# VH-VL binders against Large ribosomal subunit protein bL20c (rpl20), part 2

Target 1, 123 residues: Large ribosomal subunit protein bL20c (rpl20), of Euglena gracilis (p07133)
Amino acid sequence: TRIKNNGISKKKRKRKISKMKGWVGGHSKLFRTGNQQLMKARHYAFYDRKKKKNLNKTLWITRINGGLKYYLTINEKYNIFVSFLRKTKTYVNKKLLSEINVRDSKSFSHLSKPIMKSTGINL

## First folded at step 13 (VH-VL; from e6 with light chain S92N Y93W)

Design g4
Fold by ESMFold2, fold request of step 15:
Structure g4 (fold): chain C 123 residues (1-123), chain A 120 residues (1-120), chain B 106 residues (1-106)
Amino acid sequence: as target 1 above (123 residues)
Amino acid sequence: QVQLVQSGAEVKKPGSSVKVSCKASGYTFTSYEMHWVRQAPGQGLEWIGAIDPSTGDTAYNQKFKGRATITADKSTSTAYMELSSLRSEDTAVYYCAREGSWYDYAFDPWGQGTLVTVSS
Amino acid sequence: QIQLTQSPSSLSASVGDRVTITCSASSSIYYMYWYQQKPGKAPKAWIYDASSLESGVPSRFSGSGSGTDYTLTISSLQPEDFATYYCQQYDNWPYTFGGGTKVEIK
């Protein structure tokens, strides 16, 4: 059953993604029953947020790595840096950290440098 | 400290339903997804589904064919998983688990587990 | 859904041995996690993003891999490492776990 469900589940996801594109562009479907439209909208929104989380994590990793190499002059991977953040018990939103790097390079350096120094990231 | 405390073990008859609770403490309940995973005796881990407590949105493993219902009560910081039309194959330890932060989405922590036994 | 195949399903090893556990995905994935489970206990997050150790995990543990093939290695097995280890993919719903690898004392 799981093998059959795997194929069915993948096909269902592709069809749901297709309906999402049609939903966005398909204004002619506005007159469906309210309950059915509400259920469809809630389902696609949750699925879409998971896809955005994965995509956004990849984008933020790239931006953080660029900021680390530019402002700290270190050859450090995102995963190693995040591990050190956890060890220092520092909560920093990765979106906010990436924003600081773009707008205020001094602030990014001041946030990142002490964390890396205290955790031994300076080799 | 972050904790997930689940309701106690249950013994059920085939065809009945069970509702397992998972009370969260030590963190902002609505900021993290809650997931449910089960483990049949001597077997591996099987994902049941998840809820976003801030919106009430859910997702399910299709294997449960709409038998599983996951809910959350923001006022008590408690998530629930209800499994209906129970069968003997549903005998398992049921875990709740919190999905982690953006830099580490692994399940952490897990609840202590709730044994649900389905037998005649 | 993405199938995860762990190998071996069980192994017996002595304290001090090097142990390698593999996890193969049915399609390429980006987000691989590992969990450790002691008998009678809930699983514990162990390795995230394929190679990053969770807090409190000893440095004798390491993870590697990308695409479809991932490994967890224990460089020198200790008594507290006897447990079952599960891989898990985060890429797509439904989440799936490997079948587990039980590491037993010889």
Scores: ipSAE 0.006, ipTM 0.569, lowest interface PAE 9.4, mean pLDDT 73
Fold by OpenDDE, fold request of step 15:
Structure g4 (fold): chain C 123 residues (1-123), chain A 120 residues (1-120), chain B 106 residues (1-106)
Amino acid sequence: as target 1 above (123 residues)
Amino acid sequence: QVQLVQSGAEVKKPGSSVKVSCKASGYTFTSYEMHWVRQAPGQGLEWIGAIDPSTGDTAYNQKFKGRATITADKSTSTAYMELSSLRSEDTAVYYCAREGSWYDYAFDPWGQGTLVTVSS
Amino acid sequence: QIQLTQSPSSLSASVGDRVTITCSASSSIYYMYWYQQKPGKAPKAWIYDASSLESGVPSRFSGSGSGTDYTLTISSLQPEDFATYYCQQYDNWPYTFGGGTKVEIK
């Protein structure tokens, strides 16, 4: 990729070059080569962030389900629980719910017990 | 309220380029990824790419073979999608969509869509 | 890339009918998302994480599935449910959509 020799282009180039510092050989010295690597790095960084988020989400759901197993024996525990919370206007994200279950099981039980009454589902 | 407003319809000739804008409001622009999806007439949805406005990092569908360029202007809370070397097959409604919250990646909300017509 | 195949491509149903739409992935995925789209409108997020309903989505909707096979079910079809539904995956890069299922009035 060729950058036009104007002020804006120069600034953009400098910003990119600064991100290439520390790379080996031509990747830090040659703009074209470095820029290609930078593009790849950004692509993978973007993707890896998604992977990390998905991993965390999976973990949180697993933890929530782990807590709900004492109250619900059916499948789809999480969605039932979330639906219930929404009906009660209790909006809590899955991260917090998972942390509550792990760190304070009593509080989690307080949140989950009413599900049994509302759905008629118990162990 | 969270809202995405896109630029108006475009009519382009084959070989030309089109740049569609998506102005975001009602939320912190840099806190959410912006994605672009297109839909050809009577067809399904196709993911084009995305940008993280906070970092400028982008991801693209390789199908477009580098023809698509997605950018974001933090100062105006506007995302852009440029598609070059247009062909008739690129005729579609182009949507911007915000990544969902709380690690739910469902797109919400969507822009109103921008019709891009490529005709000789 | 992951290919998502929806079945059927279209279906005709009456109000009150039970409707089931399937989405099959070319490889195993963990999260499936569903969108509802009405003619001339942008898609709307409908179901996330395969089985969780987005805010405002009626309880007659449900989602299920795992691995390569996912389903969206409408227990009792209502007039406002006539639309095209799309599945989408975020597990693999690039993100991909299913071909869509148009639910039409019989």
Scores: ipSAE 0.119, ipTM 0.736, lowest interface PAE 2.6, mean pLDDT 88
Fold by ESMFold2, fold request of step 15:
Structure g4 (fold): chain C 123 residues (1-123), chain A 120 residues (1-120), chain B 106 residues (1-106)
Amino acid sequence: as target 1 above (123 residues)
Amino acid sequence: QVQLVQSGAEVKKPGSSVKVSCKASGYTFTSYEMHWVRQAPGQGLEWIGAIDPSTGDTAYNQKFKGRATITADKSTSTAYMELSSLRSEDTAVYYCAREGSWYDYAFDPWGQGTLVTVSS
Amino acid sequence: QIQLTQSPSSLSASVGDRVTITCSASSSIYYMYWYQQKPGKAPKAWIYDASSLESGVPSRFSGSGSGTDYTLTISSLQPEDFATYYCQQYDNWPYTFGGGTKVEIK
C-alpha cells in the first residue's frame, strides 16, 4: 500500500483544481460539470439546447441581481430582494422580472423601489 | 385550446411498419418540441424520441436502434412517428406530447393515444 | 440511463386519507415531473420542477424532494384523485418514467 507517488500526484491534481476554481468564482465544481455535459452535447446539437434550460433559470437570477444594482445603486442580492417581496406579500413572476430588466430597465426599477422603501432601504 | 389529435388504431403483423400521425392545433407548431411516448398494456410509460419541428433535428431512445423515425410537416402542423420491424412487444398505445414552455418543460398536452396491436 | 423507482406500486386508500408516493432516482436529478393518468386517458402534467403545481391542480397535492429522493403527497384524498401517478426525469435522455403508483378505492 506504498502510494506516496500517487499521493503526490493527487496533491498536485488537488492544487491544480483549486487554481481553476477561481475561473467561475464559487461555482468551479458546477462549471466543470456543466462544461462536461456541454462537450458531450456538442456531438448532439439537440442535447445542447436542452441543457440551456438549466442555464436559463440561472440567468433569471443574474438578470434580477444586475437590474437591482443598476437602478438602486445599492449592493442588494437576489435573495434579499425576494425576502422583501415575501414581507410585502407582493407576488411577482421571476421570469417576467428578468425579462423586463433586460428589455426595459426603468420598469424594473419602478417595480422594485416601493418594495425596498417599505422595508427601510433608501433609494 | 392547444390540441394534439392522433391517427386511429392499427393492427399490424410482425415485421411490418406503422406510421402514427399527430396533428397539432391552437399553438405555433414550430415553437415547441414534439415527443413520442408509448405505454404497453398494463405497463408504464417509455420515451421513444423527439423532434424540433423548426430545424427537423431528432433524438431517439437507443432502445429503438434506428427502428423509429420521427418527422414533422410544418405546412400541416403534423408530426409523425414510424416504427419498423414490428415485434409483438411493440403492442402499445403510442402518444405524442408537446414539451412545455422554458419555465415548465413537462409534457402538456398529450395526444389521445393510438393503439398499435402487433399480433402473431 | 437514470432509473426511477416509484413506491408503492399500488395502494388502497379511503377518501380523506393522506397519501404519499415516493420516487427514487439512480443518480441526482434536477428536473423532476409528475403526471396523473386515469384509465383509458392520456397522462396529464401534474407537478413540475418537483414542487410546482400545474394550473388547475388542487392545493391538497404537494411535491417535494431534491437530488435522488422525491415525493408526491395528497393531504386529503378525494374521489377524483384515484388514478395512477408517474414521476419523470428530464435531466438526461433517454427520458425515463417511474413505474407508476396506482391509487385505488379501499
Scores: ipSAE 0.005, ipTM 0.549, lowest interface PAE 11.4, mean pLDDT 72
Fold by ESMFold2, fold request of step 15:
Structure g4 (fold): chain C 123 residues (1-123), chain A 120 residues (1-120), chain B 106 residues (1-106)
Amino acid sequence: as target 1 above (123 residues)
Amino acid sequence: QVQLVQSGAEVKKPGSSVKVSCKASGYTFTSYEMHWVRQAPGQGLEWIGAIDPSTGDTAYNQKFKGRATITADKSTSTAYMELSSLRSEDTAVYYCAREGSWYDYAFDPWGQGTLVTVSS
Amino acid sequence: QIQLTQSPSSLSASVGDRVTITCSASSSIYYMYWYQQKPGKAPKAWIYDASSLESGVPSRFSGSGSGTDYTLTISSLQPEDFATYYCQQYDNWPYTFGGGTKVEIK
């Protein structure tokens, strides 16, 4: 059993519910339920960003591998290509590179060939 | 060169708290997540949680939620992990580790480790 | 959470032996990493994406596997390979490590 501060407690609940005004649904109108959903939503948002990061990496790898196979006489894979990038200390925006390959395979070739040559691999 | 330097060993009593620091150098601190992992004596590795220094967003292993608090100070390129309500089971070496880049998410580098001993 | 089971927990082998360490996941994963840890030191990233060697890792090391079953192999064991090896999954929170495999050189 605790001492009650009725006026303050009610204002605190109202302020917390107000901070959740972007949410819809009945639970966001209740302090206890809304607070739990807010904490759960923040946790899942960060979690979802990390899940999206993993899924995006998979998509980028697929697009890069498709581009490499088109232009190379050697069976090159994403892992081999990334190893070249790391050894040459060359930064390339992999999301952008994968989008360029889907839209314009010639532009992808122009970007990837100098990187491969700088590592000594024959194209 | 990329390196992580942690604060020194600590001896603590049960019920107290400890705050371990991890100073980063040789890279853009806000561009990489910082993770915390511990290793009890003679045991394996256990993930505690992580922080994105650019946003302050954190994630925790549920085992430590409510006791662990991970923070970061952009101005000093330093991450912190505070563990409260210490128990003897919390005796371990605590590591900070940088999550790698998009092509290699492995933790690299790791800090040198901070031994926290919780004794009666 | 995803459990990683390493086998064996320890082994002893002679210089020149082939050594194989396994890591089994409780559910299918995509992101498997391996770390080497020597006594009194922090772990070092060793193998990423199941089969790619980190910079400076000798070519006698290799990794393979997908789904739930992964291996780390040392083709010809050397004295400097005495260490404990850990697998790690990056697929789901909490991130988890295998229990470790201690490799001892006879």
Scores: ipSAE 0.006, ipTM 0.584, lowest interface PAE 9.4, mean pLDDT 74
Fold by OpenDDE, fold request of step 15:
Structure g4 (fold): chain C 123 residues (1-123), chain A 120 residues (1-120), chain B 106 residues (1-106)
Amino acid sequence: as target 1 above (123 residues)
Amino acid sequence: QVQLVQSGAEVKKPGSSVKVSCKASGYTFTSYEMHWVRQAPGQGLEWIGAIDPSTGDTAYNQKFKGRATITADKSTSTAYMELSSLRSEDTAVYYCAREGSWYDYAFDPWGQGTLVTVSS
Amino acid sequence: QIQLTQSPSSLSASVGDRVTITCSASSSIYYMYWYQQKPGKAPKAWIYDASSLESGVPSRFSGSGSGTDYTLTISSLQPEDFATYYCQQYDNWPYTFGGGTKVEIK
């Protein structure tokens, strides 16, 4: 049997319309048009959060590599660095490493200099 | 302890729908995205979709052409995956998996898996 | 979507052997994960960012690669390492996995 849900449906519609505030033209006033945009917006919001995380991750790696250029002259500096940190049981995340390099290059050097001795690849 | 507990095995007929649940415990449910991955017998892993429990936002693999619906209940810390218009090729073990936070994208932990068998 | 091709699909090896698994992407990616899966169990996160080991992963495991080509290596295979390994990219939507490489005992 079908359950009467007219009241619930109206409330749901009203809640969705409230999320359309600030949109241009019919997208803020018309439920059908606005709802289509709302669905897209939610979808893209999810994807964009992922993109932002990936962008930050890339940025951190770039910053780390930028710091390592003074100690390593070969490719895959980040991989070598991370491998070294693992071997020395030094566990730090990418964000922290990038921040250390940017804000305290001396401290970053303490993490990086031993790589020179270990790998012997520094000029 | 962080744990994901899934619902039991399902046997379904072609054309029907199945809804698998994943109850999370040991962590803040709304702080992590929940993903769904399936694995056909003897086959590899396939990403189905994901949900952000805090917002309700979802993302799907377009391969499923709208057959998959992922939801989350914050009050019970439970995520759901519903797959409609089932086909024999949908026979698989379905996993829920928590995505890591921040810059970590590893799935950890995983649910124990739910076998869904589609047969006439 | 990005396709990941693993090679080989299966291999037989003995305890103590060096094992190498490759994962090739249809386009350049920055972020690669590796998972280990044993029969009847869910996959476990194993290697992140191509070369970083997850907590609890033995040091005999290593990962390398960039662009389209990535590699997982086991320097000396141990009995507990017999499993199926999957690569995964999370650089582009949708997330995709490699076909898997089953490491079997010879």
Scores: ipSAE 0.014, ipTM 0.579, lowest interface PAE 7.8, mean pLDDT 86

Design g4
Fold by OpenDDE, fold request of step 15:
Structure g4 (fold): chain C 123 residues (1-123), chain A 120 residues (1-120), chain B 106 residues (1-106)
Amino acid sequence: as target 1 above (123 residues)
Amino acid sequence: QVQLVQSGAEVKKPGSSVKVSCKASGYTFTSYEMHWVRQAPGQGLEWIGAIDPSTGDTAYNQKFKGRATITADKSTSTAYMELSSLRSEDTAVYYCAREGSWYDYAFDPWGQGTLVTVSS
Amino acid sequence: QIQLTQSPSSLSASVGDRVTITCSASSSIYYMYWYQQKPGKAPKAWIYDASSLESGVPSRFSGSGSGTDYTLTISSLQPEDFATYYCQQYDNWPYTFGGGTKVEIK
């Protein structure tokens, strides 16, 4: 007994085919070939988005450390800084912190200077 | 309030397939990636794969050699993990876990886990 | 893939003890996560970005490290800290976990 799917399969196929537009040769015209390429593309897209996020995160940390070099001379400047911010209930994400340092170093200094006076934090 | 509720325990024969569900609530389902991790009895954690519910994009651990299929249903805010060609080594507790927001990749929260037992 | 080796695999300690767990990566990574797992329960995010504590994590916990070597430290072990701890990297696909370190009662 065949089960009716109310055209769901057809709609799904159509949606996938539409995403194959612009691809070369059989990749745009043949569903099987195109679908394989589509799956591959999605996997790579997923991976690349993660890589990009990591790259940005690394960049932000680098920028933050760059700002902290004026206040801390030891390693793990970022870790110390983040710990300090949490201790003071200052919750700011890495992106914003890096942007503050780059665009408004004075404001960043207001966040960073207190670290020098914080108990248990080495310079 | 954010919660992941997984389907119940499964007992399967070698060579069969199992499909575990993970229903999300308390947050926007399409705004977070859903990951799947398993843990064999007395063993460590192993990442299986993930899906971005908004796009349907997926990533897999190649160790599973295509046996794992992760899907998501936006209408029901439910993610699925299907593992085919089951073998005894696949006996484990399977977890769904939400990826952290922004550029944080911490898994939080986790589902309660689904025990899948593969035995002849 | 990046292999994470935790040491020790298990340790016995008493309440009040200082506990140190290490996680060594086969290649240099930038970020490390730590999870705490108790028997019969799902893991809980514990430390992110190597040194940042998740919400609700006691201050007696700390994380440090860079490159290939990372460390989780409990300054004074409490009864509720007996659990298995896992490190996890997300720098490279696939995501990988350490083998775990079981902290049990001496």
Scores: ipSAE 0.072, ipTM 0.725, lowest interface PAE 2.9, mean pLDDT 88

